# VH-VL binders against eRF1 methyltransferase catalytic subunit MTQ2 (MTQ2), part 6

Target 1, 221 residues: eRF1 methyltransferase catalytic subunit MTQ2 (MTQ2), of Saccharomyces cerevisiae (q03920)
Amino acid sequence: MLPTPYVKCDYDKVYEPAEDSFLILDCLEKEHDFLKQKFGNRLAIVCEIGSGSGIVTTFLMQNKIIPQENSIHLAVDINPWALEATLDTAKLNSCKSSFLEVIQADLNSSIRNNQVDVLIFNPPYVPAECVPDVPGSREEADQWLDLALLGGKDGMAITDKLLRQLEQILSPDGVAYILFCARNKPKEVIKRFVDTYKWNVKLIETRKAGWEVLSVYSFTR
Short names: E, the ipSAE of ESMFold2; O, the ipSAE of OpenDDE; V2, 0.75 times the mean of E and O plus 0.25 times the DockQ between their complexes.

## First folded at step 1 (VH-VL)

Design i6 (framework fv_izeltabart; at its last look DockQ between E and O 0.08; V2 from the best seeds 0.00; counts 0 for: pae E 10.7 > 2, placed apart)
Fold by ESMFold2-Fast, scan of step 1:
Structure i6 (fold): chain C 221 residues (1-221), chain A 121 residues (1-121), chain B 111 residues (1-111)
Amino acid sequence: as target 1 above (221 residues)
Amino acid sequence: EVQLVESGGGLVKPGGSLRLSCAASGYTFTDYYMHWVRQAPGKGLEWVGEINPSGGSTNYNEKFKSRFTISLDNSKNTLYLQMGSLRAEDTAVYYCARDSEYWYGSGFDYWGQGTTVTVSS
Amino acid sequence: DIVMTQSPDSLAVSLGERATISCKASQSVSYSGNSYMNWYQQKPGQPPKLLIYDASNRATGIPARFSGSGSGTDFTLTISSLEPEDFATYYCQQSNEYPYTFGQGTKLEIK
């Protein structure tokens, strides 16, 4: 069992780690040997989109899922409070800040061109009437939290946007770990990726979390 | 080539029921959500609901949920619209349509020719 | 439900002229530049035909004279140089939330 990072941040402004976060940690622990073997002998770029509190990025760094001398970690979030939280969480858990870069951006708008070797995404997966607009200022704190939770139609608006761009984001050997809830209808999306887009998609773990059923899939070419 | 062919339309009395069929061919049926969309004479388009042939999950426009049911028979690559408690305002051309090849929610790229349902005494 | 309102209801244009059709959503159908807004063409006695998906992307086989633009709540379909086959009714449609909703339609007529 690998240690879970300590997190101390304002949960009125930043998504509080929950069962979805912990499932991703467990999946990355399960994939540790695979990732270390595949990327441990060269420089690897690891990117978490929607880092929130920074618990997942910090878990990767503190446990050397990819060895720190062979990795650069990018944490991306549209919420500026989440980026501060990510840096604070890494520091609280004794991670070296020189290997971590935080980027305020919508999804992957700052990172394309087949550069990402390991992509992790815990999307806003909750079905909602619409996807919230980006707040006009940092001080509208309540609105930043909704961006972390609400995923529009079937909870897939943001996930769909990322999935369309996977080929442009991932390096040739890259792998993406993406979380879905059952309401997102992941089996149908996965079938399209396998049969139509010719990707290799693997279910890493499924877990019941309250009234939700959560799953993490890996996507490779 | 992709084809969608509707059938089962006709004249029915108020309070009656009718089942529409849509036979799909030319693609892998289970890869795309399927939709029912209706259009009353001289009026615009109204979305009735959708079904995922892979899992059978459905979503409806709430105004139809109590009276209409979408189902499928994957062995025949066919989806159905079971309509109950029909009213004069249900008179319309009913189209089946396929979710587009681009992505989920990126429009409907193939439509059938439509089948006419007339509800009158 | 998101209400889609098109303007104008009817538009008379001459061959070779530009036609512009507007569509307004009662709530945002966009997120940071990505918009779940689609446009269809329908001719009498025929089913609708997908023209534009996700606000600005032309569907396969659709001529370059058709273009879409907009974000948030305000969207536009433009036909840059009208051809005889373009006289039809045009519908916008949002797919950001259930139920999917269509505009009331804009009929394009020869002037």
Scores: ipSAE 0.006, ipTM 0.462, lowest interface PAE 12.5, mean pLDDT 84
Fold by OpenDDE, look of step 2:
Structure i6 (fold): chain C 221 residues (1-221), chain A 121 residues (1-121), chain B 111 residues (1-111)
Amino acid sequence: as target 1 above (221 residues)
Amino acid sequence: EVQLVESGGGLVKPGGSLRLSCAASGYTFTDYYMHWVRQAPGKGLEWVGEINPSGGSTNYNEKFKSRFTISLDNSKNTLYLQMGSLRAEDTAVYYCARDSEYWYGSGFDYWGQGTTVTVSS
Amino acid sequence: DIVMTQSPDSLAVSLGERATISCKASQSVSYSGNSYMNWYQQKPGQPPKLLIYDASNRATGIPARFSGSGSGTDFTLTISSLEPEDFATYYCQQSNEYPYTFGQGTKLEIK
């Protein structure tokens, strides 16, 4: 079992790692050999959208899921506190030798097309009346937390937005790891990608966490 | 405790219409897909259709799409099946069922007791 | 439509013995490592009861003697040691493709 990073962040401002986060770590551990083989011999761009506490990005760097000399890590989050947390967490876990850039952006809005070799996305998937608005200032910490959690009526509002852009985000040989909960009805998404878009989608890991059944799928062309 | 209670069944003549109801309680109604499944006397189970209470989207068995309509009233936590142009072969026990896919995976985890529809001259 | 075929149609088994029911789908009901196959138990005058979901997971409150296995097109429900309350009709169901379809049922009777 690969070590879990120590997290340095204010949980009043940034999403605290939970079962969904840990499931992603387990997924990446399981996919370690695959990722090393596929991307270990070239420069790879690794991007996490919604880095939050930085636990996933730090895990990737600390454990050299992709060799450090061959990887550039991009941590994207709309929450400015998440960016700070990501940097702090990386520093705390001695990831100084890794190339890490944090980017404040909405999803992939600041990333050039077809460049990401490895994409990790832990979306806000909790059903809500609506997707929260982006806060007007840093001072509204609780509202920033809501953005990390609430995903609209069926919890798919943000996920769907990303899925529609997935082809534009990934490099030709890129792979995306996306987390779903049962309430998101991932089956419908998988069918669309497999049957309509002719993508390869694979279930990597699944786990029951309290009231939720969580799963991580990989997406490749 | 989750409960589903069907009602509205009865005797109807061929060509007639009937609306069935399913009252749900004991859980958040909008968090689960709902299904109608029927069973003719001494026969197996037949899927009629489903509805997502969150958005109201429906999927039907094509066999019934032209004659049956699934709807709901979220304010009443009630599922409906409107049946038209009824035929003798529509005679069955009609069940409403909750889909567990929202929380626990595939399968219909709760069923009502069923309501009987008899189509006869 | 995906046709679900159960075998046998009826099965007589003694108390304490193992019962095995097969369900074959006309096409795969698995996607990306997940099999969208469910098993139900139905007793006379009662609605169906969920036993197994996603091919191999026991529903809440279902005894350990019930198990499901299989992938793709071939699935099996096994009752390791039959209890008196287990004599009923069993149905398989696929939820991989619309319309959802059920097997014709297998009646498990006491021998």
Scores: ipSAE 0.018, ipTM 0.571, lowest interface PAE 6.5, mean pLDDT 91
Fold by ESMFold2, look of step 2:
Structure i6 (fold): chain C 221 residues (1-221), chain A 121 residues (1-121), chain B 111 residues (1-111)
Amino acid sequence: as target 1 above (221 residues)
Amino acid sequence: EVQLVESGGGLVKPGGSLRLSCAASGYTFTDYYMHWVRQAPGKGLEWVGEINPSGGSTNYNEKFKSRFTISLDNSKNTLYLQMGSLRAEDTAVYYCARDSEYWYGSGFDYWGQGTTVTVSS
Amino acid sequence: DIVMTQSPDSLAVSLGERATISCKASQSVSYSGNSYMNWYQQKPGQPPKLLIYDASNRATGIPARFSGSGSGTDFTLTISSLEPEDFATYYCQQSNEYPYTFGQGTKLEIK
């Protein structure tokens, strides 16, 4: 039911919204009541890592999934074209930019002060021999798309780094939504994560798209 | 070069205590689970427990849980095994070992040379 | 606890010949298509050395003559053509369920 944002970005340089993006939107719509109950009486810090086109962050803001309107939205991406696209998409949908901050950062330069209340991560999940190098200039645009997609061994190279840092990123009452594909072996990953941290991890949405099964899990203490 | 060096072994009377150390170098200490494994003379390998250096959470073989404590000091890249209420059956070589991958399907890819604990009256 | 039982306890094999060691788990150590079974080599006075992880993958630097196979409860380590440095004790180990457990070991000797 909730309207999908109009997107304004250059798909030659930024990953176009696709089934994984729309699965995350469906997950957030399904989780709206839960998030309203958790954060309805306070301002929240909401962070999307790998914001890409900005569709997910804009969906959150436009539809007030986090009900306190002045909550702070952080959109993080290493691709400077993605940061521009995120701002453009938010503006196109009349989202107030003073409550949106874009941050150019690599995942390895983590925010680890236990302040993020809602984290959303659509990682580069496609298995590849290695993770691509960060392009040397923003004008090497064709290389930015590979960086958004290719996730190294089992597609988990980048996601693994985030999961190791998650306890330090999330606030005590925080929740993370992380997307996996079947080739990432999410059930095995979650087994080890729960053995380590003793968190609650729930499957929120799953979707078969051709030869691939996508899933979004919530992570809470 | 990944290197693990145990120390602190020695002779201890029954009922006594001992603290073993494992100094780690050549890798990012907080990226890998660390384990203690022991081997009694002429016997096989026995897993004692593990610790995640990034958050300090531990899991133990239940037979040791009441007497042994695994801890660490991230500023020194050092893993510890505190052993109490020692018995003759605790006589063994104690190894520290690094887990090969954080997620799914883990083997112990680097081991220290071990430190010997002898519990004898 | 998952009990890991190796067979045989010891074997004697000539140089250049094939050695086969089995490991049986008291319950499955496989989950979602992955087997959490590792193999180690240990020589006297030395720590164990990882040979095989996840039932069939050679660890870094391990010669191609070492191979692992199996799933569920039944696993095999094979050394296709023995070299002098291969005479040692071999251990299987599961990491599917706490506590992690090792087999009793198989001593490989020169025949």
Scores: ipSAE 0.007, ipTM 0.497, lowest interface PAE 10.7, mean pLDDT 85
ESMFold2 (binder alone), look of step 2: mean pLDDT 92; pTM 0.945

Design i7 (framework fv_izeltabart)
Fold by ESMFold2-Fast, scan of step 1:
Structure i7 (fold): chain C 221 residues (1-221), chain A 123 residues (1-123), chain B 111 residues (1-111)
Amino acid sequence: as target 1 above (221 residues)
Amino acid sequence: EVQLVESGGGLVKPGGSLRLSCAASGYTFTSYYMHWVRQAPGKGLEWVGEINPSGGYTNYNEKFKSRFTISLDNSKNTLYLQMGSLRAEDTAVYYCAKDLTYEYISGYTFDYWGQGTTVTVSS
Amino acid sequence: DIVMTQSPDSLAVSLGERATISCKASQSVLYSSNNYMNWYQQKPGQPPKLLIYWASTRESGIPARFSGSGSGTDFTLTISSLEPEDFATYYCQQYYSTPLTFGQGTKLEIK
């Protein structure tokens, strides 16, 4: 078992690491040999969308899932507090800052250059009537948390947007790791995605987490 | 310090409706899931449902899903339970309860409960 | 739904004696080393009070004489030395799956 990063940040402003975060860490550990073999001989661009506390990005850097000399890490979040937390978490765990860049952007303004080799996404997966609006200021800290949690009808509003953009984001050899909860009906989503696109989708792990059943799938061409 | 105060209970005839309120104070209302739990006279506890801090998501025990609606007003730190098509078996003390867990750690563990409000459905 | 069954329905114990209350789940509530099980105390005319969560973790402010044990389907609440304020009804609750379910309760009475 690889060590879990230390995280110290204001959970009134950023999403607190929970079972979904820890499942992603375990999936990446399980995929370590695959990722190291695939990207160990070239420069790889690793991107986490919705980095929150930075625990996942820091885990990758700290444990050299993709060696630091061969990787550049991008952490994307619309929440400015999450970006500060990500930098602080990386520093707390002695990660080399020159290999980490944080970007404030929403999903629609995310990297669309066919350059991302490893994409990790823990989406707002909780079903809700609508996706919340972006807060008007940093000082509305409580409103930023809703943006991390609520994913619209069936919890799929943001995930569907990302899935439609995978072709534009991922490099030809790229892989995306995306988390779903059972309420998102991932088997139906995956079937539709495979029927629509010529992509390979694999279940990496499923985990019971309180009342939720969480799963992480990998997406490759 | 943390207080949950229910109100709105009373006597209702079968087929009627009633709205219960739960006024919360002493904690950050917008940081925790809220729940409704009921207890029929001389019986055990029965979970009714939950609502997330923004009010955008609710989950119910299937027994109540078509007849009961949970909502909240964050400007008033108040949780609501709207009950419709009431039956004799809905006679119970209704408690609001605060989730122990800051969102998404474990959930469904109730560290604070209100005093309860009594609903009696009788013809 | 997961059915929670407590035993006994009522128990008479003297002050200073040990009391043990059992709770059985119709299916395992264990996942990844965590038992999704809580214990509550309810006194007449009062709401329930959380005693123990995660089967064995005592809630803040709860006296050390209260302890929880067990795993999977079989759980026990133990009060090592009964005090006057401990005479109440005790409920177990699973949170492994919704709907959340409670045991029928065990009433602790003074002998």
Scores: ipSAE 0.000, ipTM 0.445, lowest interface PAE 15.3, mean pLDDT 84

Design p1 (framework fv_pamlectabart)
Fold by ESMFold2-Fast, scan of step 1:
Structure p1 (fold): chain C 221 residues (1-221), chain A 123 residues (1-123), chain B 107 residues (1-107)
Amino acid sequence: as target 1 above (221 residues)
Amino acid sequence: EVQLVESGGGLVQPGGSLRLSCAASGFTFSSYWISWVRQAPGKGLVWVGEINPDSSTINYAPSLKDKFTISRDNAKNTLYLQMNSLRAEDTAVYYCARESYDFWSGPNYFDYWGQGTLVTVSS
Amino acid sequence: EIVMTQSPATLSVSPGERATLSCKASQSVSSNVAWYQQKPGQAPRALIYGASTRATGIPARFSGSGSGTEFTLTISSLQSEDFAVYYCQQYNNWPLTFGAGTKLELK
């Protein structure tokens, strides 16, 4: 029953928190004791890819899911408006900015160095013919929103890229929390991932959101 | 062969409690969501609730959540339904039903059912 | 909660005839509808899932169709063992809900 962050940003430019965002918050609350026990006695690096409004990163910081004195939060998004929103949301909820860094980067950024202890990803999961192009300017607000939603064939283009990079991103004892919708066929994706990497994948929670069925999975070695 | 066998039904007094069991065999029990479904004599099917593979998510029919608790023991391949504060309207055959093996997507249709166990709430 | 309405409540037919059973949802459930057959004293048996896919071992005379709010189960060339109660179920939204059933009886 942890408080949900206040969010106030321009939803014409930044993905508005919705049931997928709230499911991730609930999953992290369920994992709170596990994460505190696993990472509470050392410095941990927490990274959210696709931070959007910053609601998830702010939830982690304000509720000390990973103790603040033992954590550094990285919020990554290709949308510059989302990075600004993330900083504003953290400030609105009295989070200490010295523990938060925002990075404008694609999924293939230089965080591929086995340093991330907790990774959180709410991908663009909606199936589409192709992944939208990165807008040429900040002024193309509608195009930035499409990047947050449209995930290409089977809604998996961006998630597949991340899954291929998890081995290089996560620390040896790291954990990743990734959201899927049923249309992504997560059972088949996870079986392929386990067969390839021999990692442990666990379902944290499933929730219906309108006509979508959303699920969050944890990935560990 | 997939099998689900319910047990623990019987006569119980109003206000009483009862625990039902469902023994699973012939499949990897720990990989499936399982539901409880009940059926009052001469009436239709009513969903009671469901539990995910690792017990981290348990969903109940809103009218039943305060009196019923679902749990599972994967080491024993057994599902449980704890029923408290029973009333006459809880009289029904209680079925355990396996949700089809797309368990990653959450609740799905029921591909296999047990034979049911009758619970009668009567003075 | 999504209400599933089945019609007719009872359908009287003879062996060899075609039976058509209707199921309507109070709001869209996409194609996430299953059909079950139940005989007296027995557990339900899955017939159809995803509105139109036959479950394992189900004879071809059983077919399902529909999407959104309107769903149909059709049994072509009825056999004597087909006289039973049929239930539709949506698994699109929580809580899971069933229709009240259609009883298929011998004319």
Scores: ipSAE 0.000, ipTM 0.424, lowest interface PAE 17.1, mean pLDDT 83

Design p2 (framework fv_pamlectabart)
Fold by ESMFold2-Fast, scan of step 1:
Structure p2 (fold): chain C 221 residues (1-221), chain A 122 residues (1-122), chain B 107 residues (1-107)
Amino acid sequence: as target 1 above (221 residues)
Amino acid sequence: EVQLVESGGGLVQPGGSLRLSCAASGFTFSDYWISWVRQAPGKGLVWVGEINSDGSSTNYAPSLKDKFTISRDNAKNTLYLQMNSLRAEDTAVYYCARDRLFYGSGSYLDYWGQGTLVTVSS
Amino acid sequence: EIVMTQSPATLSVSPGERATLSCKASQSVGSNVAWYQQKPGQAPRALIYGASTRATGIPARFSGSGSGTEFTLTISSLQSEDFAVYYCQQYNSYPLTFGAGTKLELK
């Protein structure tokens, strides 16, 4: 396994790295040669939506999954504490800050324009009655964590929004890595996505994580 | 061939209840979300609600959430609509229709049943 | 809720002519619009989805276009079996909503 980044942040305010985070790291390690071959000859824009602690974005930069001279890393999160944590985690692991930008945004304000070459998304995938509202202030720390975990109907409310916008976000040669839990019914979702957009969707890995079964899929045109 | 057949419609008194059924054949019923759509005589189409593949999740039109319940029995390839507290304005042909998209805030409906008429009158 | 407004309410045309039906959404729905055909006493039939993609078995004379808030269904070289009511539907957000329909009638 490639080195896992050191993380030091307040887990009362920021999502603590867990089995889902580590599965994504393992999947990106498996995809390293593919990504290096596909994007190593030009500038690539790498975007993580819901960066949380910054562990995934830092892993990509630290291990040069896309060579540093050929990549710009964007970390997007609605939670301002997560953006701060992402910058701190990159610094703690000696990543060059000039190649990392953090953006406070949600999916309604997400990057569009077909510019993202590699998209990584660990969504709030836990089923719930509804998606929590964005907290009114930074100081409502308890409420920021719920936004990272609770995904509404079938745990799919936020993932659904991303999938509908994926065509506008990804560059023509872009690839998205999206995590699902079994309760999201990923096979059903993937069938629907392929029927609608005629894209190529591939299962990268499935892993049992306690009471959950997690899967990461890649999406390409 | 894909086929959906509704049944259970008829005359109901105001305030009464009725349960409609939709029998599916010609496709793997358990792979699809299914919607109920109604149409009052001479009027347009109004979406009632939908149910996911295993029956664990439903979405309803906000005006109908408190009086209608959608359920399904995948072993019998059958969809149900439980209708309570019916009023004259609920008089309509009720269609079941197959959701083609499996994610997002809804779907287009690729195959429809013939419909079953519900008349709410004294 | 998103309101879908169809115009005209009724369109009188002759066989062989071109018919253009309009559908306007009260807010952006991307390309998540479908069109349906309904003949008297029959269930609706899907014609177009994703604003411009023909459903299985639908003749090439039916075409859809538009994005955002303005959508059009065009029927080229109208046939006698095309006289029906046409509905647009958005599936971008809940609740799913239909237009009030455009009735295509023989002139």
Scores: ipSAE 0.000, ipTM 0.446, lowest interface PAE 11.6, mean pLDDT 84

Design p3 (framework fv_pamlectabart)
Fold by ESMFold2-Fast, scan of step 1:
Structure p3 (fold): chain C 221 residues (1-221), chain A 121 residues (1-121), chain B 107 residues (1-107)
Amino acid sequence: as target 1 above (221 residues)
Amino acid sequence: EVQLVESGGGLVQPGGSLRLSCAASGFTFSSYWISWVRQAPGKGLVWVGEINPDSSYINYAPSLKDKFTISRDNAKNTLYLQMNSLRAEDTAVYYCARSDYFWGDYAMDYWGQGTLVTVSS
Amino acid sequence: EIVMTQSPATLSVSPGERATLSCKASQNVGSNVAWYQQKPGQAPRALIYGASTRATGIPARFSGSGSGTEFTLTISSLQSEDFAVYYCQQYNSYPYTFGAGTKLELK
């Protein structure tokens, strides 16, 4: 079992690592040999969208899932407190700052087309009537937390937005790891990617967490 | 061909114990969640519990948590239900059922034929 | 515990007719509802999952619909082999719960 990063941040402002976060860590540990073989002999750009506390990005860097010499890590989040937390978490776990960039952005709006080799996404997956608006100030802490959790109708508003842009984000050899809950109805989405778009979609792991069924899938061309 | 075959049922005295087995074939057993479901004679279906692929998560119906234990042996492609402190109300056909949770929205796609447990003096 | 209420308890129909079976959840279960068919002396057979998706090998005459708390199973142009008990089940929340069943019988 690879070590879990130490995390210190204000969970009133930043999403607290939970079963979904830990499932992603376990999936990445399971994929370690695959990722090291695929990207270990060249420069790879690794991007986490919605980095939150930074636990996933730090896990990748600390455990050299992609060797440090061969990787640049991008952590993207719309929440400025999450970006601060990500930098603090990396520092707390002795990760080199020169290999980590934090970007405040809505999803992939600041990412160059076809440049991401490894994409990690733990979306707001909880179904809700609507997606929350971006808060008007840093001080509206409760509103920043809602952005991390609430995903609109079927919990798919943000995930669908990312999936529609996936081919433009990923490099030709790129792989995306995306988390779904059962209420997101991932089978229909994945069927479309396999049958219509001709992608290779693989289930990495499924796990129950309370009343939720969480699954992480890898997407490749 | 996907098959699930339950065994181990029979007549047992009140307060007794039984261990049921479910033998799986025709699929990669170690990749699936499996449930136990029971059905009393002439009555409906009642979910007993479920176990994930690596046994790290096991969930039970609250009323059965203290008397039933679910386990699996992936090397033998076999699921188990240990039943203790049995009472007359536990009399039922016990089914094992596979859940294709890979898609995150399957309930139970393949079921065994069931094994009858009768609790009677 | 989420209670699943099926209606009617018994539905009498003739071959070739349409049957509509209802299932109501006491709380929102999204689309995490499955339907099963059970014939006397047999194990249940999966028909529908995700409220509306047919299981592999299930004839097109079976269709499911609904979301939230109201769900329906429809069988168009009934065949003789369709006379059975039908159960709905929610898998949105623990414990998973089944309805009491609707018995479809020959008129």
Scores: ipSAE 0.000, ipTM 0.449, lowest interface PAE 15.4, mean pLDDT 84

Design p4 (framework fv_pamlectabart)
Fold by ESMFold2-Fast, scan of step 1:
Structure p4 (fold): chain C 221 residues (1-221), chain A 121 residues (1-121), chain B 107 residues (1-107)
Amino acid sequence: as target 1 above (221 residues)
Amino acid sequence: EVQLVESGGGLVQPGGSLRLSCAASGFTFSSYYISWVRQAPGKGLVWVGEINPDSSTINYAPSLKDKFTISRDNAKNTLYLQMNSLRAEDTAVYYCARLDEWLSYYGMDVWGQGTLVTVSS
Amino acid sequence: EIVMTQSPATLSVSPGERATLSCKASQSVSSYVAWYQQKPGQAPRALIYSASTRATGIPARFSGSGSGTEFTLTISSLQSEDFAVYYCQQYDNYPLTFGAGTKLELK
């Protein structure tokens, strides 16, 4: 029932919101009471990796999933066009820019501080022979889009990197919401993760989107 | 028990039509992709096509696309294959097979026992 | 369409031996390969999915390996019930395609 943000940006350069984006919005709406109870009475750091158009970060801010006076939103993306889109989307939906910071970075360099309370990740989940290289210039728009979509052999190259870093990123009581498609083998990945790190992982929702079967899982210590 | 049971096979003249059924039981039929696979006598397996849970997407083997129609009735837990303009090369055992929710990883985890279609004069 | 080529067409082995069955794709299918066992007069039975993951209830003597274009199914310490035809199948791209099968027969 919560309003979906308005998005207007150049989809030749930035990932267009699709069923994966909307599933994440629905999962966060479902988790609203849990998140507000857990983080609403203290300063919380909310981080979205791969913010794209900014629809998810804007949804969180616009609907006060974590109250604005108690939260700082970080939007991380390697694509500079996505960072501009994220700021524009927040502004279009009347979100206060003072509570939003955009960061151009990869997973290893900017978010290893045990300070992230809520992490959201819609990874490049499409299987491919390899992960594309970062484009040499801003103007190679097609290459920035491929980087947002193609996740290596099992669609897991970037997600595996994040999962190995999760202990260093999340605060002691933090939670991560990560989207998978069926082609990522989420059941096998999660079993391996739980066996290795002894964390708690829960399925929040699964949904068919054309030929893809998408699922969002929450990760907590 | 999870089960798929095909029916509707038989002898048909060239140019004729048949409608095959696949009855599902023991699982939530409406949640699964289901495929049709055929096997000519003494030959290997050949994929015919598949249908998603809500019938919004149906994929066919390119050579069979204009001849066969796949449909499903989730209220009856039944899958159908409408076969038109049948020729001798369509003679085969026709199987229905369930695709796990992990379509990309499980392939076809549950199969029916098949129904034989013979096309001859 | 992606062509799956299985070899050998027939493999003659004795109980207790190890059998190795090959499957080659005409282009990369990543790890999206399943293996099926079919006995005379029966429907196929799923053995392996995602190249190396055993299906539920499949004995440990069955193992799969490979990625890209070359895949193998290995059966260690063959039992009498293992004599059957084995099919590989790719599900990386449409149309889904099967190999022609390898018949495992008693020597």
Scores: ipSAE 0.000, ipTM 0.439, lowest interface PAE 14.6, mean pLDDT 83

